# Miniprotein binders against q9bqp7: the designs that were tried, part 149

Target 1, 240 residues: q9bqp7
Amino acid sequence: VPQNWFPIFNPERSDKPNASDPSVPLKIPLQRNVIPSVTRVLQQTMTKQQVFLLERWKQRMILELGEDGFKEYTSNVFLQGKRFHEALESILSPQETLKERDENLLKSGYIESVQHILKDVSGVRALESAVQHETLNYIGLLDCVAEYQGKLCVIDWKTSEKPKPFIQSTFDNPLQVVAYMGAMNHDTNYSFQVQCGLIVVAYKDGSPAHPHFMDAELCSQYWTKWLLRLEEYTEKKKNQ
Key: E = the ipSAE of ESMFold2; O = the ipSAE of OpenDDE; V2 = 0.75 times the mean of E and O plus 0.25 times the DockQ between their complexes.

## First folded at step 11 (miniprotein)

Design yc6 (at its last look DockQ between E and O 0.51; V2 from the best seeds 0.63)
Fold by OpenDDE base, look of step 11:
Structure yc6 (fold): chain B 240 residues (1-240), chain A 94 residues (1-94)
Amino acid sequence: as target 1 above (240 residues)
Amino acid sequence: SREELWERIFELIEKGDKEEALRLLREYIEKYPDNPLALFIVADLLYDMGRPEEARKVLERAKELAKKTGDEELIEFVELLERLIERLLEELKK
């Protein structure tokens, strides 16, 4: 049980979407402060087993690809992910804010992969928007807040070359999503609350993306795990 | 505890004491035979020790178990190591 329990949901915020569909998604810039990001917290609180496996994977990849090959691989993965997020932001943005859609950004297997998910996405409220939890002292940049199949969700888009059919295979992604939810629900820059999460795994080959829906109950379960990770991070920093 | 044993195994590997790590892993596998991660680590250590044939045998079992559990990440690691083992085996035949 976390020592410093804090709720994921804000009881002061009404679950009723204020009828004013904001015509424009929120895009709050991330302020680089001394406050740790969700990603940083998760990375620094990985289990010894996770760290070990990642290090082994890296070493083996270097053996397979060489040092330069591995750098190229890593760069390409990063670039593909970035381009995918940029393309999604462009697609999900209102037409009025659509700068000239770089048609080249839309020509990806990842974009093809998520097409069936995008059909169920509506009511976009935020895109690439910063969230801050003032009480718990962490920040993050969320990909998207939108309705998925009529449920308001924090949506996190992931790229994969391999199928991830199970939410368990998404590692700390569920923790990231709930961390963003909890921060947003208590961030004064947001007037609404989210109760659901969605992890979408897009595939390079254009095969149908896997949606991992997180209901309020599942989000609450992962929130407890997130709080434990945050406490561990805080303790590690006090001892440095 | 199971966790303490894993911590000790990882410490041994980090220190370069691969033989003692293998011993503890084998003891672990005897007690918990259906752990694909433990089998993978054994195969990985055997590969590092220049024992690719033994590594291959252990890795095959790890692969089967990983597929049953649906651990796609572990499957990727297994497949990577499999390719490396096969490369090493080919080099040793030359």
Scores: ipSAE 0.684, ipTM 0.914, lowest interface PAE 0.7, mean pLDDT 90
Fold by ESMFold2, look of step 11:
Structure yc6 (fold): chain B 240 residues (1-240), chain A 94 residues (1-94)
Amino acid sequence: as target 1 above (240 residues)
Amino acid sequence: SREELWERIFELIEKGDKEEALRLLREYIEKYPDNPLALFIVADLLYDMGRPEEARKVLERAKELAKKTGDEELIEFVELLERLIERLLEELKK
């Protein structure tokens, strides 16, 4: 249990966004500063198990592919993820729609994979936008805030050729979502509150993406775990 | 406690004390037999120690249990290690 629990919502920042035409989705620039990012906090608070499994996975992949093959593999995975996010931002933003398409950007198995999810997404409020928790002092860059099946969600897009053996990335995905949610709810750049999350896993072969919806109760469970990770990170920095 | 034993196992692995880590892992598996990750770690250590026939046997058990739990990430890692074990066994036949 956290020693200094903090609520995920900020009721003093709630308002009523009624009847107004949808604005261009927010895209708050990420500013460099000394406060840690969500991904930094999660990386520096990995368990010994997570560290072991990641290191062994790297070693075993290098044994199978060779050092150069592994570098090529990881570079390709990173590039495909980057292109997937760029494509989704373009598709979901009316002001950033390009008339001239990059065929690799818009024609991929990952984009085909998410088509059935995108039909349930509406009311896009933010895309690739920075969030900062002013009280707990952490920052992040969220993928999307939009309604999914009528519920406003922080949405995180993930690519998969096959399940990644990185325990960190699998176990930490819900923590990342709730950390962004808490930061958004306590960030003066945002005039609304979000209580739901969605993790969408897209597949390279175009198979239907798997949505993982997180209702308010599930988000509260992971928020407590996020607070523990942030607390652990803070203690490590005090002792260094 | 369960968590203390688990943490101790990884401390031993970090120090390179694979033999003692393996003893504690076997104790852990006796107490908690439904953990495919513990079986996988045993197989991974045995492979690293140059004991691929033993690793193969343990990994078969890990694979079966991992599929029952539906842990796709562990299944993929099990399959990677399986390929490496078979490759080593083929090399030893030469």
Scores: ipSAE 0.650, ipTM 0.913, lowest interface PAE 1.1, mean pLDDT 84
ESMFold2 (binder alone), look of step 11: mean pLDDT 81; pTM 0.766

Design yc7 (at its last look DockQ between E and O 0.69; V2 from the best seeds 0.00; counts 0 for: pae E 1.7 > 1.5)
Fold by OpenDDE base, look of step 11:
Structure yc7 (fold): chain B 240 residues (1-240), chain A 94 residues (1-94)
Amino acid sequence: as target 1 above (240 residues)
Amino acid sequence: SREELWERIFELIEKGDEEEALRLLREYIEKYPDNPLALFIVADLLYDMGRPEEARKVLERAKELAKKTGDPELIEFVELLERLIERLLEELKK
């Protein structure tokens, strides 16, 4: 049990989004400050096993590809992810804010992969928007807040070259999603609350993306795990 | 505890005491024979130790178990190591 328990949901906020669909999704800029990001917390609180496996993978990839090949691989993966997020932001943004859609950004296997998910996405409330949890002292940049199949979700888009059919295969992504949810639900910049999460794994080959829906109960379970990771991070920083 | 044993194994590997790490991993596998991660780590250590034939044998079992668990990341790691082992074996035959 976390020592510093804090709720994921804000009882002061109504579960019913005020019917005024904001005509424009929120895009709050991330302020670079001393406050740790969700990503930083998760990275610095990885288990010894996780760290070991990642290091071994890196070493083996370098042996296979060479040092330059591995750098190129890593750069390409990063670039593909970035372009995918940019394309999604463009697709999900209102038409009035659509600068000239770079048609080249839309021509990707990842975009093809998520088409069936996008059909179920509506009511976009935030895109690439910063969240801050003032009490728990962490920040993050969420990808999207929208309705998925009529449920308001924090949506996190991931790219993969390999199928990830199970939520367990998404590593710390569920923790990231609930961390964003908890922050948003208590961030004064947001007037609404989210109770669900969605992780979408898009595939490079255009095969149908896997949606990993997280209901309120599952979010609460992962929230407890997130709080434990945050406490561990805080303790590590005190000992440095 | 199981967790303490894993911590000790990783500490040994980090210190370069691969032989003692292998011993503990083997003991672990005897107790928990259906752990694909443990088998993978054994194969990976054997590869680093220049024992690719032994690594291959262990990795085959790891691969079978990994496929049964449906862990795509572990499968990827296994397949990567498999390619490296085969490359090393080919080099040693020249």
Scores: ipSAE 0.677, ipTM 0.915, lowest interface PAE 0.7, mean pLDDT 90
Fold by ESMFold2, look of step 11:
Structure yc7 (fold): chain B 240 residues (1-240), chain A 94 residues (1-94)
Amino acid sequence: as target 1 above (240 residues)
Amino acid sequence: SREELWERIFELIEKGDEEEALRLLREYIEKYPDNPLALFIVADLLYDMGRPEEARKVLERAKELAKKTGDPELIEFVELLERLIERLLEELKK
């Protein structure tokens, strides 16, 4: 139970886009790092179990590939993820550059993997946009805000080299999504709010991506867990 | 409590007291025999302690249970350790 509970939704804010909403998706620039980011909070509040598993995985990968091989592996995974996000921003943006210049970005298996999801996405409101929770004082950079099957969602795009059928409790992705949602709902740069989340896991081989939809009730449950992580972070920084 | 036992186990691993950590993990597994994470950590410790034949046996059980739970990250870790164990066993034959 968080000591300082705060609601994820803003009752004074409409679910419906205002008529004055911009014709292009919002892309609020990320402010200089004065307050903690969502990813920093989550990284700094990992359990001892999470730390153990990640460090042992790293050690075992280095044993298998060698240090240089592991560095190359992680660099390639990072680059593929970056290219995937760049391609999605280009596809979803009305101001994107000529598609023939971005042809290599569009030909990855990850883009093929999400095609069936993209056909259900419409009404893009924000892309690669900063959010700040004005009261709880944290910041983030969300991937996308758009309608998925008629529901306005914060959408997070993830890459995976193998299929993942379910949201797993050992990963913090649902907390990341609800943290962005709460921040957006209380950020003066946004005139509307979002009650749903979507996590889309895309696969390198082009296999159909797995959507993980989060309705308002599920988002509220994860929001409580996020508040606990933010509290833990604040307490650690207070003692340092 | 269960959480206190895990905290003690990870503390022992951090100190390098692997035999005591293994003892506590085996106690935990007697109480909770169908925990694939606990079995994986036992196999991982046995591998580091130079006991790869024992690690392989434990890891087979961990792999079966991990597949039943559908935890893909644990399955990936199990498969990685399995490859390393087989490599070490092959090296020891030379």
Scores: ipSAE 0.469, ipTM 0.832, lowest interface PAE 1.7, mean pLDDT 82
ESMFold2 (binder alone), look of step 11: mean pLDDT 79; pTM 0.733

Design yc8 (at its last look DockQ between E and O 0.38; V2 from the best seeds 0.55)
Fold by OpenDDE base, look of step 11:
Structure yc8 (fold): chain B 240 residues (1-240), chain A 94 residues (1-94)
Amino acid sequence: as target 1 above (240 residues)
Amino acid sequence: SREELWERIFELIEKGDKEEALRLLREYIEKYPDNPLALFIVADLLYDMGRPEEARKVLERAKELAKKTGDPELIEFVELLERFIERLLEELKK
């Protein structure tokens, strides 16, 4: 049980979708402060087992690809992810804010992969928007807040070359999503709250993406795990 | 505790005491036979110790379990190690 319990949902915020479809998605810039990001917290609180596996994988990849080859590989993976997010932001943005769609960004297997999910996405409220939890003292950049099949969700888009059919296979992604939810629900920059999460795993080959829907109950379960990770991070920092 | 045992295993690995680490891992697997991660680590250590045939056998089981659990990252790690094991086995036949 977390020592410092804080709710994921804000009881002061009404669950009623404010009837005003925000005409423009929120895009709050991330302020680089001394405040840890969700990603940093998760990375610094990985289990020794996870750290070991990743290190061993890295060493072998370097042996296989060489140091330069491995750097190129990691750079390419990062670039592909970035381009995918940029393309999604462009697709989900209102037409009036559509800068000249770089047609090249839309010609990806990942974009093809998520097409069937995008059909069920509506009511976009935020895109690439910063969230801050002032009380718990962490920040994050969420990908998207939108309605998925009529439910308002924090949506996190992931790229994968391999199928991830189970939510358990997404590692810390559920923790990331609920961390963003909890922060947004208590961030004064947002007038609404979210009760659901969605992880979408897009595939490079264009095969149908896997949606991992997180209801309020599942989000609450992962929120408890997130709080434990945050406490662990805080303790590690006090001891440094 | 399970956590304490893992801590000890990783300490041993870091110190280079692979034999004692393997012993503890084997004890762990006896108690928890369906842990693909533990099996992977055993295979990894066996490979590092120049025991590729034993590593292959253990890794096959790890692969099967990883597929069953649907852990694509672990499968990737398994497949990478598998390639290294097979290369070493080919070199030893030479």
Scores: ipSAE 0.659, ipTM 0.911, lowest interface PAE 0.7, mean pLDDT 90
Fold by ESMFold2, look of step 11:
Structure yc8 (fold): chain B 240 residues (1-240), chain A 94 residues (1-94)
Amino acid sequence: as target 1 above (240 residues)
Amino acid sequence: SREELWERIFELIEKGDKEEALRLLREYIEKYPDNPLALFIVADLLYDMGRPEEARKVLERAKELAKKTGDPELIEFVELLERFIERLLEELKK
């Protein structure tokens, strides 16, 4: 049970778009400060099982690739994920905010993989946008806020080669989504709130992506777990 | 509790008492048979103990569960261990 409960939803906020909102998606710049990011909190509170898995995976990858080969592998995975997110931001931006279109950026297996999901996405409100929860003292950078099948969601895009396993936990994806949601719903830079989440796993070979929809009830359940992880993080830092 | 059981399991692994760790892990998976992480750890331990035939059987179950969840990192972990298991099985035939 969390010692310092805080609600994920803000009862004073509408879940409907503000009629006076700009037609361009929000992109709040990330303010690098002393408060922890969502991903750092999750990484620092991984279970012993997760740490064991990642350590064994790393050892075996190095046995197969060599140390230099492993470094190149991880760098390439990072680059592929970066290109995927850049392409999605370009596709989802109504103003074509990218400086110049790159055909190679838009022609990837990951982009093909998500095409059936993108058909159900509309009403984009935020892209690659910072969120901060000043009361609970954490920050994040969310991928997308848009309607999915008519429901406004925090959407997290995930690849099989992204993220790097030892700096981000794939087993904590729902916690990441609800942490961003809770921060957004209480961040003064945003005038609306979101009650649903979506995790989309894209595949390099273009196979259809797997969507995981999270309704408000499921988000509330994961929010409790996120608060426990944040408490665990805070306790660990008091001992250092 | 579940957390106390995992603490004990990892203490045993760190001490090198792999047989007792395996016993507790098998008790855990009887209670929670659809936990792909636990199944993977069993397979990993069996491989490390030189029991690749048993490791392969357990890992196949973990693979099926990982595919159902659509977790690409766990699938990658499973496929990597599977390659090492198959190499060991081929070496043991010689």
Scores: ipSAE 0.550, ipTM 0.871, lowest interface PAE 1.3, mean pLDDT 82
ESMFold2 (binder alone), look of step 11: mean pLDDT 79; pTM 0.742

Design yc9 (at its last look DockQ between E and O 0.16; V2 from the best seeds 0.00; counts 0 for: pae E 2.7 > 1.5, placed apart)
Fold by OpenDDE base, look of step 11:
Structure yc9 (fold): chain B 240 residues (1-240), chain A 94 residues (1-94)
Amino acid sequence: as target 1 above (240 residues)
Amino acid sequence: SREELWERIFELIEKGDKEEALRLLREYIEKYPDNPLALFIVADLLYDMGRPEEARKVLERAKELAKKTGDPELIEFVELFERLIERLLEELKK
């Protein structure tokens, strides 16, 4: 049980979707402060098993690809992910912001992969927007807040070359999503709250993406795990 | 505890005491046979110890177990490692 319990949902915010479809998604810039990001917290609180596996994977990949090959591989993966997020931001943004140059970004297997998910996405409220939890003292940059199948969600887009049909296979992604939810729900820059999460795993080959929907109950379960990770991070920093 | 045993195993690996780490991992696997990670680490240590044939056998078992557990990342990692082992074994035959 977390020592410093804080709710994921804000009881002061109404669950009623404000009937006004925001005409423009929020895009709050991330302020680089001494405040740890969600990603940093998660990275610094990985289990020894996770750290070991990642290190071994890196070593073995270097043996297979060479050092330069591995650098190229990692750069390509990063670039593909970045381009995918840029393309999604363009697609989900109001049409007035679509620049002609975006056609090349739309020609990807990842974009093809998520097409069936995008059909169920509406009411975009935020894109690439910063969230801050002032009380718990962490920040993050969320990908998207939108309605998925009529439910308002924090949506996190992931790229994968391998199928991830189970939410358990997404590692700390559920923790990231709930961390963003909790922060947004208590961030004064947002007038609404979210009760659901969605992890979408897009595939390079254009095969149908896997949506991992997180209801309020599942989000609450992962929120407890997130709080434990945050406490662990805080303790590690006090001892450094 | 299971966690304490893992901590000890990782400490041994970090110290370079591969033999003692292998011993503890084997004990762990006997007690918890459905852990593909443990099998993978055994294979990895065996490979680092210059025992690639033994590593291959253990890794095959790790792969089967990983497939059963539905861990796609571990499966991918095992497949990568299989390729490395096979390459090494081919080189040793020359």
Scores: ipSAE 0.477, ipTM 0.831, lowest interface PAE 1.2, mean pLDDT 89
Fold by ESMFold2, look of step 11:
Structure yc9 (fold): chain B 240 residues (1-240), chain A 94 residues (1-94)
Amino acid sequence: as target 1 above (240 residues)
Amino acid sequence: SREELWERIFELIEKGDKEEALRLLREYIEKYPDNPLALFIVADLLYDMGRPEEARKVLERAKELAKKTGDPELIEFVELFERLIERLLEELKK
């Protein structure tokens, strides 16, 4: 159980979508200081079971591809993920013109994969934007805040090439989403809040992406688990 | 404790005593049935031991837990492992 429980939602903020907000999505720059990131917290608090399983599957990939082949494969997956996020930011930005968009970036199988999801996305409020939890002192960089089927969500975009190499994976996708949500809801740079999350898995071959919606109840359940991971990280750093 | 049991399980796996590690893992899962990572480790061990039918049964439980979590990485991991198990089962028919 968390020693110092803190609420994920901010009662001083509206949880309803508002069409009167500014049309240009927020993009808050990252701050340079000693505050840990969400991904660092999750990486530093992996259980022995998570580490064991991921290392075993990494070795299977190395056996299949060779060490150099594995390094090239993981570099390519990283680049494709980066390009996918760049493309989505461009597509979702109201300031972009068709002439200024990179046509090769837009002709990705991953982009084709998410087209049916994007039809249900509207009211984009933030893109590739830093969040900081003012009280719990952690930071993150969220992918997107927008309405999905009428519900304002923190949206996280994932790529899949199966078999997935699980690079930097901790099997903690929902924890990442709720950590960003809690940080945004308590960040003075934002005047609104969100109560829902969405994880969208896009496929390299263009197959329809799979959405995983997280309502407020599910988000609250994962928030408790995130607080435990943050506490574990904090205690570990106090003993250094 | 839970930590002591995991330490012994990992020692047995490292030593190559897969049958004893599997026995302890099954006892762990009976006590802590909602741990999807433990189920995946059992299935992975059974796969390595050439027992894909048993690995498939364990994955049925893991699929229910993965779907309940809604975690895409867990779901993808189940799908990956299902393909590996089916591949092994096809090879065994030969």
Scores: ipSAE 0.330, ipTM 0.722, lowest interface PAE 2.7, mean pLDDT 81
ESMFold2 (binder alone), look of step 11: mean pLDDT 75; pTM 0.667

## First folded at step 12 (miniprotein)

Design mc1 (at its last look DockQ between E and O 0.96; V2 from the best seeds 0.00; counts 0 for: pae E 1.8 > 1.5)
Fold by OpenDDE base, look of step 12:
Structure mc1 (fold): chain B 240 residues (1-240), chain A 89 residues (1-89)
Amino acid sequence: as target 1 above (240 residues)
Amino acid sequence: SREELLERIKELIKKGDKLLALYYLFDYILKYPDNPEALIEVAELLLEMGRPEYARLVLEWAKELAKKTGDPELIEKVERLEREIEERS
């Protein structure tokens, strides 16, 4: 049980969309601060087993590709991910704000992969927007807040070369999503609350993406795990 | 066996196949994650390979396990190796 329990949901915020749904998605810039990001907290609180799983994989890749080949591979993966997020932001942004869509960004297997998910996405409220949890002292940059199948969600877009049909296969991604939810629900820059999460795993080959929907109950379960990770991070930093 | 695998890794280290040795050391750790003695042996090899950063991480793991088992000899051995790492750093 977390020592510093804090609710994921804000009882002071109504789930009802205020009638003034901004026609334009929010894009709050990430401020450079001493406050740790969600990503940093998760990375620094990986189990030793997770660390060595990653290191074993890295060493295998270096053995197969060489050091330079592995650097190139890593750079390509990062670039592909970045382009995918840029393309999604462009797709989900209102048409009036669409600068010249680089048509080349839209011609990817990842974009093809998520088409069936995008059909169920509406009511975009935030894109690439910073969230801050003032009490728990962490920040993050969320990909999207929108309605998925009529439910308001924090949506996190992931790229994968391997099928991830189960949410358990997404590692710490559920923790990231609920961390963003909890932060947004208590960030004064946002007037609304989210109760659901969605992880979308897009595939390079254009095969249908896997949506991993997280209801309020599942979000609450992962929120407890997130709080434990945050406490562990805080403890590690005090001992350094 | 665990011992045979460890000896094979030691042979790779002696041959200078450092990348392959590291892979097998990480694989060894993952095969025997609940064995503090095995982790200590791996930490010693990582130190010999000039990889104190991984040795520290493995020793921390061994220490956590040793504390759970309540074995004072293992705890002392880990702490000794931690001191040796600090002295060499």
Scores: ipSAE 0.697, ipTM 0.915, lowest interface PAE 0.6, mean pLDDT 91
Fold by ESMFold2, look of step 12:
Structure mc1 (fold): chain B 240 residues (1-240), chain A 89 residues (1-89)
Amino acid sequence: as target 1 above (240 residues)
Amino acid sequence: SREELLERIKELIKKGDKLLALYYLFDYILKYPDNPEALIEVAELLLEMGRPEYARLVLEWAKELAKKTGDPELIEKVERLEREIEERS
């Protein structure tokens, strides 16, 4: 039960954009400032148990790969994620074609993994676009806003080298999606709102990606948990 | 046992196997997360290894558990160690 509740949906906004709107997806630039990002809030509000699970994993990786090997591994994971998001932005952009992009960018197990999901995605409204919640005072960079099987969603793309995601990242992924949703629904750069979310976990080996659809009721439930994490972050900053 | 694991970690620190010692210290924390005495012992070892950043995190955890018990001796032990961390930089 957060002390200062705020609604996720904006009753003054339509969830259906105007039919005559341009088909070019929004891409609002992210401005770095004092306002905390969604990912920063989530990182800074991890439990001590979660922190030490991560640190133990890091130490095992360093023992197995060496310091340089772990640094290279981490860099490669980051690069694979970046290339995946770049490929998806290219695929989903109506003004860009696959022939105008490096075809090596499109060659990956992750892209193969999401093909069946992409067949159900249409009506792209935003790609790699900044959102800001001026009232709750946080910022983020959402991956995609598009229709999935006829429902307008904030879509978050996640990569995994194994078919099963880690429990800790599964725990926070819905919070990230609803935080972006709430910010977008109250951001003056957007004239519409979204009531659904989608988390897509893509696999390095090309196995079919696992979609996790979030209807409005489920989003509202996770929104309450996000508000608690944001409140915890704010209290932590006051005491520093 | 807890005592056997801790003694093995101390032996690794003495031999200079810092990476392996650190791995087992994190494993020890996760095995005894509700034991403030165990967490204080880990914090002392992390300070000995020159890792005050981890020692501070472990002591925050131990402090919350110690407050829950109401044991003033345990609370003072945590706070004394926190002052030592602050003084060392």
Scores: ipSAE 0.435, ipTM 0.835, lowest interface PAE 1.8, mean pLDDT 84
ESMFold2 (binder alone), look of step 12: mean pLDDT 80; pTM 0.752

